# Ledger of designs, part 274: VH-VL binders against q0atu2

Target 1, 119 residues: q0atu2
Amino acid sequence: MLDKKARIRTSREYRNVFEKGKRLSGRFLIIYYVENALDNNRFGFITNKKIGMAVIRNRIKRQLRAIVREYQGQVKNKHDIVLVARAGIGKSSFEGMEKDYIAIMKKAGLFARNANKID
Short names: E, the ipSAE of ESMFold2; O, the ipSAE of OpenDDE; V2, 0.75 times the mean of E and O plus 0.25 times the DockQ between their complexes.

## First folded at step 13 (VH-VL)

Design yb14 (framework fv_dusigitumab; at its last look DockQ between E and O 0.59; V2 from the best seeds 0.72)
Fold by OpenDDE, look of step 13:
Structure yb14 (fold): chain C 119 residues (1-119), chain A 122 residues (1-122), chain B 111 residues (1-111)
Amino acid sequence: as target 1 above (119 residues)
Amino acid sequence: QVQLVQSGAEVKKPGASVKVSCKASGYTFTSYDINWVRQATGQGLEWMGWMNPDSGDTGYAQKFQGRVTMTRNTSISTAYMELSSLRSEDTAVYYCARDSGYDSGEFYFDYWGQGTTVTVSS
Amino acid sequence: QSVLTQPPSVSAAPGQKVTISCSGSSSNIGSDYVSWYQQLPGTAPKLLIYDNNKRPSGIPDRFSGSKSGTSATLGITGLQTGDEADYYCGTWDSSYSAGYVFGGGTKLTVL
């Protein structure tokens, strides 16, 4: 799991990201990102009811956290990043989500993927 | 079957703007980013930016920030690149190219338009 | 001047093997997959290699790609006159402002 200090946890923190941050859309994800005044990155996750039942939403959230954790060390410092799951994500494979995340994060200039590509 | 067909050659004065179109066919337009790349005569390829036809999101090379605008009309599967405040150095062939990174998480251009020559002269 | 460095030209006789190098840094080739493009005279670029060493459909196995560290190499065996063209490497760069970057291009002459 992500360290508590690496999590966006409060409504105020989320609101700050949405109001002041930039937005980029992928196939399955939308990210909002903004610089923070900390020495670490923080991640937030949003999975609304449009995705499906709670068990599905929780599965998606676990998968997204796993993806973020995997690449956490490659993300440029001092950012708050919120991942919003799009409606179609429930039909996506884990690999599909990961590829989407990587593409969006690269376009956002937040990291570059290592030389090891999935598949 | 995938095709990118660009608009015709343009001749512009310095300070003017040019808007090049790129019509896509043979695939789902909104499923792949469109990139723009230019090439001055006898020179190499220069990446200008990307545009997501689904969301309209864009990312521009720093060199063109403030001068380039990439848009799309999804109803006709057409991408546009507008470059303003034209200079003689902007004389080049401009290409649109489809990005397969949307599916792979990596960026490469698998299909290219035929190119549009833009000449900037007094 | 280009972010990625290529030799300006290479040449060889038909049937021979040539290699084209592409040198970058940790923020581009060192971190992302490399693609190669062929540009025949007077034509638009064509994808030749992607993901370091993969060939799109229609590209013969005479063309190969490899990557090590911050450098990439394009290999062409059984050189043909029709291979005379400009070749560009490219990859994503994550430094400063994220974006795609090309090499300066290499002109291949078939003697």
Scores: ipSAE 0.827, ipTM 0.931, lowest interface PAE 0.7, mean pLDDT 93
Fold by ESMFold2, look of step 13:
Structure yb14 (fold): chain C 119 residues (1-119), chain A 122 residues (1-122), chain B 111 residues (1-111)
Amino acid sequence: as target 1 above (119 residues)
Amino acid sequence: QVQLVQSGAEVKKPGASVKVSCKASGYTFTSYDINWVRQATGQGLEWMGWMNPDSGDTGYAQKFQGRVTMTRNTSISTAYMELSSLRSEDTAVYYCARDSGYDSGEFYFDYWGQGTTVTVSS
Amino acid sequence: QSVLTQPPSVSAAPGQKVTISCSGSSSNIGSDYVSWYQQLPGTAPKLLIYDNNKRPSGIPDRFSGSKSGTSATLGITGLQTGDEADYYCGTWDSSYSAGYVFGGGTKLTVL
């Protein structure tokens, strides 16, 4: 779904976002984000073992990737963004994760205008 | 049943700071962000910023960046807004308000404190 | 940060209808949901309309909201003297200084 150029892939790339980036917390997610020098955005996803077994963590990652993909066109360009699932995310629905993502991305100032989205 | 109860009126001199409190009850304090909004006499509402009581994260309106600090004490369900380097133009009623962002992804203020009058004069 | 534009005042007699406009831009009303707040004299604002056109519990249906393009409208029918208040639109603005923005307010006089 996400293009390989839109993924954060190496430990060095992740470390850069955690060390240099800003962070904001929602109910189920934490985002870390930093401007990059590319022409595009890159996304990374982290689930802690405390969330559950691998099947559960993979389901959550899949859901978060779907959410990011849906709103990707609205994200201001040139950012590396890491989504970290909080321990309580297993209690949320897909819709709850989606609303949390929208809220924190707006508060981070990462959404660009979409003049025709809600009319 | 949701209530936001603010601290009493303040009179300050230019250059001082003021810290307004907002005690929440009737809901889980850490589940909703607190926003601060002010209103000068006879004027409109002016948004100052938001604060996440769970994480302590904040976002300030650019106009107040560098002068405002929003904090909380979760053990007593209380949010705080501190405004420094006060000027006569800061004379206003200051409101705390709960936002809906985490429930809906859309922002509106469903509950408001009663307001705290801050007067800045020599 | 952008400014939402409202008429400074409107007036009408009891029983009449009024509308209050709120004009914005693509970075606010054009891309996000609008809310309306009522501020009775000497009191804190109160949420009147959310999600463009929804009423919280306890708000009578003579208050209505709508949105088209970069503009929103609050409608009030069957005006009562108790409706005399200031009315503010509000929404999230996604521009460079991302944050919440209010309209300048509209004073409704019921005469």
Scores: ipSAE 0.709, ipTM 0.892, lowest interface PAE 1.4, mean pLDDT 90
ESMFold2 (binder alone), look of step 13: mean pLDDT 92; pTM 0.948

Design yb15 (framework fv_dusigitumab; at its last look DockQ between E and O 0.59; V2 from the best seeds 0.00; counts 0 for: pae E 6.7 > 2)
Fold by ESMFold2, look of step 13:
Structure yb15 (fold): chain C 119 residues (1-119), chain A 122 residues (1-122), chain B 111 residues (1-111)
Amino acid sequence: as target 1 above (119 residues)
Amino acid sequence: QVQLVQSGAEVKKPGASVKVSCKASGYTFTSYDINWVRQATGQGLEWMGWMNPDSGDTGYAQKFQGRVTMTRNTSISTAYMELSSLRSEDTAVYYCARDVGYDSGEFYFDYWGQGTTVTVSS
Amino acid sequence: QSVLTQPPSVSAAPGQKVTISCSGSSSNIGTNYVSWYQQLPGTAPKLLIYDNNKRPSGIPDRFSGSKSGTSATLGITGLQTGDEADYYCGTWDHSYSAGYVFGGGTKLTVL
C-alpha cells in the first residue's frame, strides 16, 4: 500500500495540482501533475458519480492504488500526481487501466531511467 | 481501412510559417494520438511531437519547443502541424503517424501519411 | 549523432541473411519495447516490427526482431531485391527530454 507521506490528502493539495499542474488524458485516466518541494512523490485519486455507485468507485480506487504502488519505484521523485478516472473506466479491465497508466506516465516524462519497483 | 492523407507540397521563404494537414479515416480519430515526424533529404527520421485529438494535449520534442504547434479539428478528423520561423534546414518531408501506445503501454506508429514536402528557400 | 546507434549500411546477396543492430540505453531500449520501420526508396516509412519481435499483419516471417538489455536486432532472411530500403529502430525515451527516438537508419543493399 501507499505510505501516508505518498498521499495527497487535503483540498488545498488537490487544488494546487489542478491549478498549477499539467494535464494529460489517456483512454481511461486523466493525470494532473506538478513538481513539489518534497523529496518524495504524492498521489491522489478521484472518482466521481459518473463512474457509478460508491461500491464501484471504491473498487476503481483500490485498483488504481495497486497500479500506482506497483510502479511507484519508476516514477521520478518530487511530483504531486492526481489520477482522475474517466467515465468509461468502470468497463475497463485491471490490465487495461494498467496499460493506460503506463502509457500516460511515459508521455508525461515521469518515469526515471533506472527506477526499481517498491514493495 | 486506416488512412492518413496529408496536404500537398509547400514552398516557403525563410521566416515564414507552414501548416500541414493530416486527414484521418477508417478509425475513431479521437481514440489515437497523432505524431509528426520529419525527414530532411538524405537524413534520418526526426520525431517532432504527439497530439491527443480528444483532449488537444500535446508533447513536443525539445528541439521544436516554441516553434511548433499541433492542433486538430475533430469534426473533420483532421490533425495539423504548424512550424514557424522557418529556415532552410527545415526543408524536409513531414509525416503524420498514428500512435497506438494506449493499448500496449508502449509507443509505435502503425500507420503513416504519404508525407508533405516543405521547401524553404529564398 | 542519434540517441540509438545503427550501422550506416549492410549488404548481402539474394537468399542470404542479414542482421541490423540498434544500440541504446537504460532510458530507452532498456525499459521500453522496440519497433522497426522499413522505408522503401521514395516512400513513407512502414511499421515492420513492434513489441520487440511481433509482426503486423502482412509482414512476412522472414523479418524478425529481438531485444537483449539495451540493444535490439532486426533479422531478415531469404533476402530479396525488394528488401532494399532504409531500416530504422525506434522506441520511447523517458529521460529528462522525454520523447520518441529513432536510430540513425541502416541502408540495406541486396546485390
Scores: ipSAE 0.066, ipTM 0.746, lowest interface PAE 6.7, mean pLDDT 88
Fold by OpenDDE, look of step 13:
Structure yb15 (fold): chain C 119 residues (1-119), chain A 122 residues (1-122), chain B 111 residues (1-111)
Amino acid sequence: as target 1 above (119 residues)
Amino acid sequence: QVQLVQSGAEVKKPGASVKVSCKASGYTFTSYDINWVRQATGQGLEWMGWMNPDSGDTGYAQKFQGRVTMTRNTSISTAYMELSSLRSEDTAVYYCARDVGYDSGEFYFDYWGQGTTVTVSS
Amino acid sequence: QSVLTQPPSVSAAPGQKVTISCSGSSSNIGTNYVSWYQQLPGTAPKLLIYDNNKRPSGIPDRFSGSKSGTSATLGITGLQTGDEADYYCGTWDHSYSAGYVFGGGTKLTVL
């Protein structure tokens, strides 16, 4: 689980990201990202009702948190990043979500190094 | 069956703009980003940027920031690359290429257009 | 000049093996998968190798790829006259401005 200091928690913090941040869309995810004045990154997660029932939304959110947690050490520091699940994500595999996240983050220039497993 | 078909050769004066088209077929246009790569005569490949046909999002190489605009018309599965303030150094063959990043999390180009020759001369 | 460094040219006789090197840094090859492209004279580039060592459909097993550290290598065995072409390595770069980068290209001549 993500540490509390690594999470966007307040509506005010979310609003700041949406208003001042950049937006980038992937196949299953949309990310909003903006530099922060901290020494660490913070992540937010949004799964609205169009994704499905609460049990589905919660599953998606858990999966996204797992992905972010796995690769958070590779993300360039001092950013607030909000992940918004797109409608089609409910039909995607975990691997599909992971690949989408990696692709978006790379294109956003937010990775310091490749998030994919390298042999 | 995947095909990228580009528009014909262009001849432009310095300072003018050129807009090259790339029509995609054989796959879902909005599911894969389109990249543009150019190659001057006798030179190597140079990456220009990417465009997401679904969202319209773009990412340009720093060298072309402010001069390149990548767009799309989803109704006809066509991507466009416009380069402004043309210089003689912009004379090159321009390629569109499909990016498989969303499928793999790694970026490479599995299908390419046939190329469009752009000549900039006074 | 190119972010990735390749030898300008290599040559060998038919039937022989050649290798083409591609040198980068920790921000690109060191942390990303490498792809290779073949460009026959007067044609568009063609994907030859992806994910360091995988071949797309239609690419014979004479073509191989490998990666170690910040360098990649393309291998061609049983060289044929039809292999005469320019070869480019490419990968994603996580530098200040994230984007795709190519090597300078290597001209392969079949003697």
Scores: ipSAE 0.906, ipTM 0.954, lowest interface PAE 0.5, mean pLDDT 95
ESMFold2 (binder alone), look of step 13: mean pLDDT 93; pTM 0.953

Design yb16 (framework fv_dusigitumab; at its last look DockQ between E and O 0.59; V2 from the best seeds 0.75)
Fold by OpenDDE, look of step 13:
Structure yb16 (fold): chain C 119 residues (1-119), chain A 122 residues (1-122), chain B 111 residues (1-111)
Amino acid sequence: as target 1 above (119 residues)
Amino acid sequence: QVQLVQSGAEVKKPGASVKVSCKASGYTFTSYDINWVRQATGQGLEWMGWMNPDSGDTGYAQKFQGRVTMTRNTSISTAYMELSSLRSEDTAVYYCARDVGYDSGEFYFDYWGQGTTVTVSS
Amino acid sequence: QSVLTQPPSVSAAPGQKVTISCSGSSSNIGTDYVSWYQQLPGTAPKLLIYDNNKRPSGIPDRFSGSKSGTSATLGITGLQTGDEADYYCGTWDSSYSAGYVFGGGTKLTVL
């Protein structure tokens, strides 16, 4: 689980990211990202009702948090990043989500994946 | 079966703009980013940028920031690359290429267009 | 000038083995997988190797790739006249301006 200091928790924090941040879309995810004034990155997660029932949404959130945690050490510092799950994510595998996340984050210039690739 | 077919050769004056097209077929156009790569005569490959056909999002190499615009028409599965303020140094063959990043998390180009020669001369 | 460094040219006789090096840095080859492209004279580049050492369908096992640290190597065994071409390495660079980068290319001549 992500540390509390690594989480976007307030509506104000989310609004700041949406209003001032950049947006990039992947196949299953949309990310909003903006520089922050902290020494650490913060992550937010959004899974709306169009994805499915609460059980599904919670599963997706757990998977996304696991992915973010796995690659957290590679992300360039001082960013607030919000992950928005797209409608099709419910049909994707964990690996598919991971690959999508990596691709988007690379294109955003936020990190590069190390040699520990899931083949 | 995957194919990228580009528009024909272009001859332009310095200061003009050129717009090259790349029509994709044999796959879901919106599922893969299109990249543009150019090659001056006798020179190496130079990456210009990527375009997401689904969202329209783009990322350009710093060298081309402010001069290049990558767009798409999803109804005809066609990507476009427009380069403005042309210079003689922009004379090159321009390629579109399919990016498999979303499938693999890694970036490489598995299919290429045949190339479009752009000549800039006064 | 290119972000990735390749030898300008290599040559060998038919049947021999050649290697083409590709040197980068921690922001590219050091953190991302390397791909190789073959460009026959007058044609568009063709994907030859991806993910450091994987071959797309149709690419013979005479072609191999490897990566160590910030460098990559393309190997070609049983050299054929048809292998005469330009070869480019490429990878994603996560420096200040994230993007794809190519090597300067290597011209392979079959003697």
Scores: ipSAE 0.897, ipTM 0.950, lowest interface PAE 0.5, mean pLDDT 94
Fold by ESMFold2, look of step 13:
Structure yb16 (fold): chain C 119 residues (1-119), chain A 122 residues (1-122), chain B 111 residues (1-111)
Amino acid sequence: as target 1 above (119 residues)
Amino acid sequence: QVQLVQSGAEVKKPGASVKVSCKASGYTFTSYDINWVRQATGQGLEWMGWMNPDSGDTGYAQKFQGRVTMTRNTSISTAYMELSSLRSEDTAVYYCARDVGYDSGEFYFDYWGQGTTVTVSS
Amino acid sequence: QSVLTQPPSVSAAPGQKVTISCSGSSSNIGTDYVSWYQQLPGTAPKLLIYDNNKRPSGIPDRFSGSKSGTSATLGITGLQTGDEADYYCGTWDSSYSAGYVFGGGTKLTVL
């Protein structure tokens, strides 16, 4: 599980990322990202009700958190990053979501070799 | 099946702009990014940038930042690359190429256009 | 200037084997998958190898790829005159100005 230090928690924190951050779209995900003033990264996750019922949305959130945790050590530090699930994500596999995440994080310039290790 | 068909050769004066088109067929145009790559005569391949046809998002190589604009018209499945402030060094063949990054998580170009020759001469 | 270093040329007789090296760094080959492209004279590049060592449909198994550390290698066995082309490695580079990079190209001559 992501540490609470690595979570975007409040509406104000989410709003800051949406209003001041950059946006990149993949096939299943949109990321919004902005530099923060911390020594660490923070991640947030959004699944709209248009995605499906709560059980489906919760499954997708768990899958996205697992993906983020797996690659967290490659993410350049000092960023707030919000992952927004697109409407079609329910038809994607875990592997499909994972590859989409990798692609958009590379295109955003957020991955780096030997980035901060995440416990 | 997948095809990328580019616009014809262009001859331009220094200081002008050129806009090359790339029409996609045989796949869902908005599902894959289009990249642009150029090659001067007798030289290697030079990556210029990527463009997401669904969102219009772009990422440009630093060398071309400020001179290149990549766009699309999704209704006709066509990508565009415009290069401004042309100089003789921009004489090259310009290729569009489809990347499969969203399928694989790694970038490679599985289909290429035939190339568009741009000659800059005064 | 090429970020990835390839020998400028290689040659061998028909039926023989040749290898083409591609040397990069920790910001590209060291962390990302390598692809190889074949460019026959007067044509657009064509994908030859992806994901370090995989072949797209229609590419014969005489073409192989491998990666070790920050270097990649394209192998071609059973050389044919039709293999005369320029060969480019390519990969994603994650340095400050992230983007795709190509090697300088290797001209293969089949004598």
Scores: ipSAE 0.702, ipTM 0.890, lowest interface PAE 1.4, mean pLDDT 91
ESMFold2 (binder alone), look of step 13: mean pLDDT 92; pTM 0.951

Design yb17 (framework fv_dusigitumab; at its last look DockQ between E and O 0.05; V2 from the best seeds 0.00; counts 0 for: pae E 12.4 > 2, placed apart)
Fold by ESMFold2, look of step 13:
Order: structure tokens, then C-alpha cells, then sequence
Structure yb17 (fold): chain C 119 residues (1-119), chain A 122 residues (1-122), chain B 111 residues (1-111)
């Protein structure tokens, strides 16, 4: 239930992040992020058919959701954040995706001051 | 009923450009990607690329990189494919086709336009 | 040549069964679902089979599909003269120059 409140659901919500948000590219991921008017963070995930078969795309989405859930308590509040899988992510390991996520979120300034606990 | 209706036949000179239109009806235009596929006379099908009508994102086959541009106008539910620097080997029938988009998890073309013949000759 | 290999032609008598093969690799058929398209003379292609073995509404059950490893097969039973067409397999290929790929096509002749 709480996880559903933390999800970006509609095309309009995604478009808002893309149009108003900042963009930062990592090795396997691109993030778009913008402050929201809520009391919580929301996350969206995009994998497209150009990455691979549905099996691959579903695996990537599942892995990214697990990564986000693991670190969600360290993310600065009141942000809408969309993770876009880059071409080539299907060749990354879970650990590679996780490392990339941590690095890109730190570079974006989205981790709280205690983010060094995850380094 | 889903329909994709394409613009009429074109005759072009080498070096010119052609822009083919594909008007969609019977579904929400922004919910499905449009792909372009061509077929020279007596030959097989050749995929050219896709456009997401909602975002405007595109992906082009490497063979056409730098010569093809895919666009859309969502207010009239129309996709476009423009091929520049035309050569005689670009003579073909050009099809637009709807794919199921991201939400399906699959990649196949469930509805096709009637085709647009483009002839390149001097 | 096409990255997906189909026999260039196949023929059989009315009422018979025929299969059309589509051979690929791990970067396409091995990883992705396969679709089949029918192109009747003078017409646009039409989807016959999606997700390896599923038929869209309006496609008779004489048409079937399967996939094993890096190969896919279209089966057609009870052949009719109206089945004379070109048949294409298709799938996404995620190798170096990623994109959608079609087989070279198979001309079916019903004697």
C-alpha cells in the first residue's frame, strides 16, 4: 500500500517530471527529478522495447525497484524521480546497476547528508 | 476499429526528400508506437524505425541514421516519416504499423497502413 | 543476408500441412518473442501470430506458431488456395546494431 503511494502512475505525472525536472546521466541509468508538493517521494521506472524482450525488461524493472526500495530511506524527501534504463543495461549485473544508482543519486544531490553510510 | 491511412503515391528525383503521412483512428494515438517498414518490389520487409507519439522519442535502424526523420502531430493523430537524399534504391512501398508499445511487454505490429509507393527516378 | 533465415519457398497440395522455419540467434529469437506476418498478393502485411504462438482475433486456428531455442516455426494446416502468400517472421534483435528484424520471407504455393 505504502509502495503504491510512492509510485508515479500516469503519463501526465511522468511528463511533468520530464518537462520540469532536471536530468542526469549515469553509466546504465538516466534520472529525471523535480520537487513535488507532496510529503513523500515518488518513483517511476522506464524500460522500452529497444532494451530487449519482455523477460529482460521485467527483470530490469524488478531489479531497479529493489534497488530503489533498499535506499529509499536515504533519499531527500518531496521529489518525483524517474529512472530511465539506458541501452546496454541488460548487460549490467545487479551490483552494477546498484553502484550506478548510488553514484548518480549522490551526484544529483538527492541523498541525505548521511548518504556516506552507503559508500 | 483501428485504422492507419497513409498519404498517396510519390514520384521523386534523386537527391530529393519525401515525407509520408500516417493518420491513425479508432484508438488513443499516444498509447501505441508507430513503426515504419519499407518493401522494394519483389523484396522482403525492411524495418526503418519507431516513434513514440506521446514523448516524440524515436529509434532508427542504423542503415537510415542521418537520412530519416520520424515526427508526429498529436492534435491530428498523424505520424510522419521523412527520407532525405533519395536514391533509386529507395524506390519501395512504405508502411506505417502500430506496435503495442511499452505496456504490452511485447513487440509486434498488429495494424498496418495500406502502404505508400515512393518512386525515385530521373 | 537477413539475420533471420527462412526457406525462400515452400509448397504443398490443398488440404495438406506445411511448416515454415525461422532460424535466428541468441540475440533475437533466443531472447525475444517471435511474430509472424502474412502478406497476400498486392496487400499490406497482416499479423498472424504474436508472442511465439498466439493468434489475434480473426485468424483461424489452422495457423499455429512455436519457438524452440533460437528457432521459430509457423504451421499451416488444411491448406487453401487463399493461403498463397509471403510469410515473414519478425522479432527484436539487441546485438550491436539493435533493431527489429524480419526474416527474408517464404513464398507459399498451394498446388
Amino acid sequence: as target 1 above (119 residues)
Amino acid sequence: QVQLVQSGAEVKKPGASVKVSCKASGYTFTSYDINWVRQATGQGLEWMGWINPDSGDTGYAQKFQGRVTMTRNTSISTAYMELSSLRSEDTAVYYCARDVGYDSGEFYFDYWGQGTTVTVSS
Amino acid sequence: QSVLTQPPSVSAAPGQKVTISCSGSSSNIGYNYVSWYQQLPGTAPKLLIYDNNKRPSGIPDRFSGSKSGTSATLGITGLQTGDEADYYCGTWDHSYSAGYVFGGGTKLTVL
Scores: ipSAE 0.008, ipTM 0.569, lowest interface PAE 12.4, mean pLDDT 85
Fold by OpenDDE, look of step 13:
Structure yb17 (fold): chain C 119 residues (1-119), chain A 122 residues (1-122), chain B 111 residues (1-111)
Amino acid sequence: as target 1 above (119 residues)
Amino acid sequence: QVQLVQSGAEVKKPGASVKVSCKASGYTFTSYDINWVRQATGQGLEWMGWINPDSGDTGYAQKFQGRVTMTRNTSISTAYMELSSLRSEDTAVYYCARDVGYDSGEFYFDYWGQGTTVTVSS
Amino acid sequence: QSVLTQPPSVSAAPGQKVTISCSGSSSNIGYNYVSWYQQLPGTAPKLLIYDNNKRPSGIPDRFSGSKSGTSATLGITGLQTGDEADYYCGTWDHSYSAGYVFGGGTKLTVL
């Protein structure tokens, strides 16, 4: 589970990201990202009803949180990042979601220059 | 079966703009990003940027920011690269290439266009 | 000049083995998988190796790739005259501006 400190929790925080942040679309995810005034990153997750029943949406959120947690230490600091699940994500595998996340984060330039990756 | 077919050679004056097209076929156009890479005569490959045909999102190399514009027309599965304020140094063969990043999380170009020669001379 | 460094040229006789090195940094090869491209004279580049060591369909097993640390290597065994071409390594870079980067290219001459 992501630390509470690493979570976007309030409607105001979400609104700030949507209004001031940049938007980038992947195959299964859309990310909104903006610099924050903190020393740490915060992540938000949005799964609309279009994705499916609550059980499905919660599963997707758990998977996305797991992915974000896995790569959390490699992301540039001082960012608020909101992940919005696209309609097709329900049919995607965990690996597919992960690859999409990695691709979109790379294209957003959100991975740190000195990030270490262990493959 | 996957093909990227680019527009023909261009000759331009310094200060002009050039717009090169890249028509994709044999796959779902909106499922893969298109990248543009150029190569000056006798020189190496130089990455210019990418476009997501689905969203229209783009990312440009810093060197070309402010001068390059990448667009797409999904109805005809065609990507465009426009380079403005042309200089003699922009003389090169320009390639479009399909990016499979969303499939793997790693970026590489599995299909390339045949290239478009752009000559900038006074 | 190029973000990734390759030897400008290599040469060998038919049937021999050659290796082409590609040196980068932690922000590119150190973090991302490397791809290799073959460019025959007067033609567009062709994907030769992806994900460090995988071959697309149609690429013979004479071509191999490897990666260690911040460097990658392309290996060609059983060198043929038809292998004479320019070879480029490439990968994603997380430096100041995220983007794809190529090596300077290596001209392979078959003696």
Scores: ipSAE 0.919, ipTM 0.959, lowest interface PAE 0.5, mean pLDDT 95
ESMFold2 (binder alone), look of step 13: mean pLDDT 92; pTM 0.950

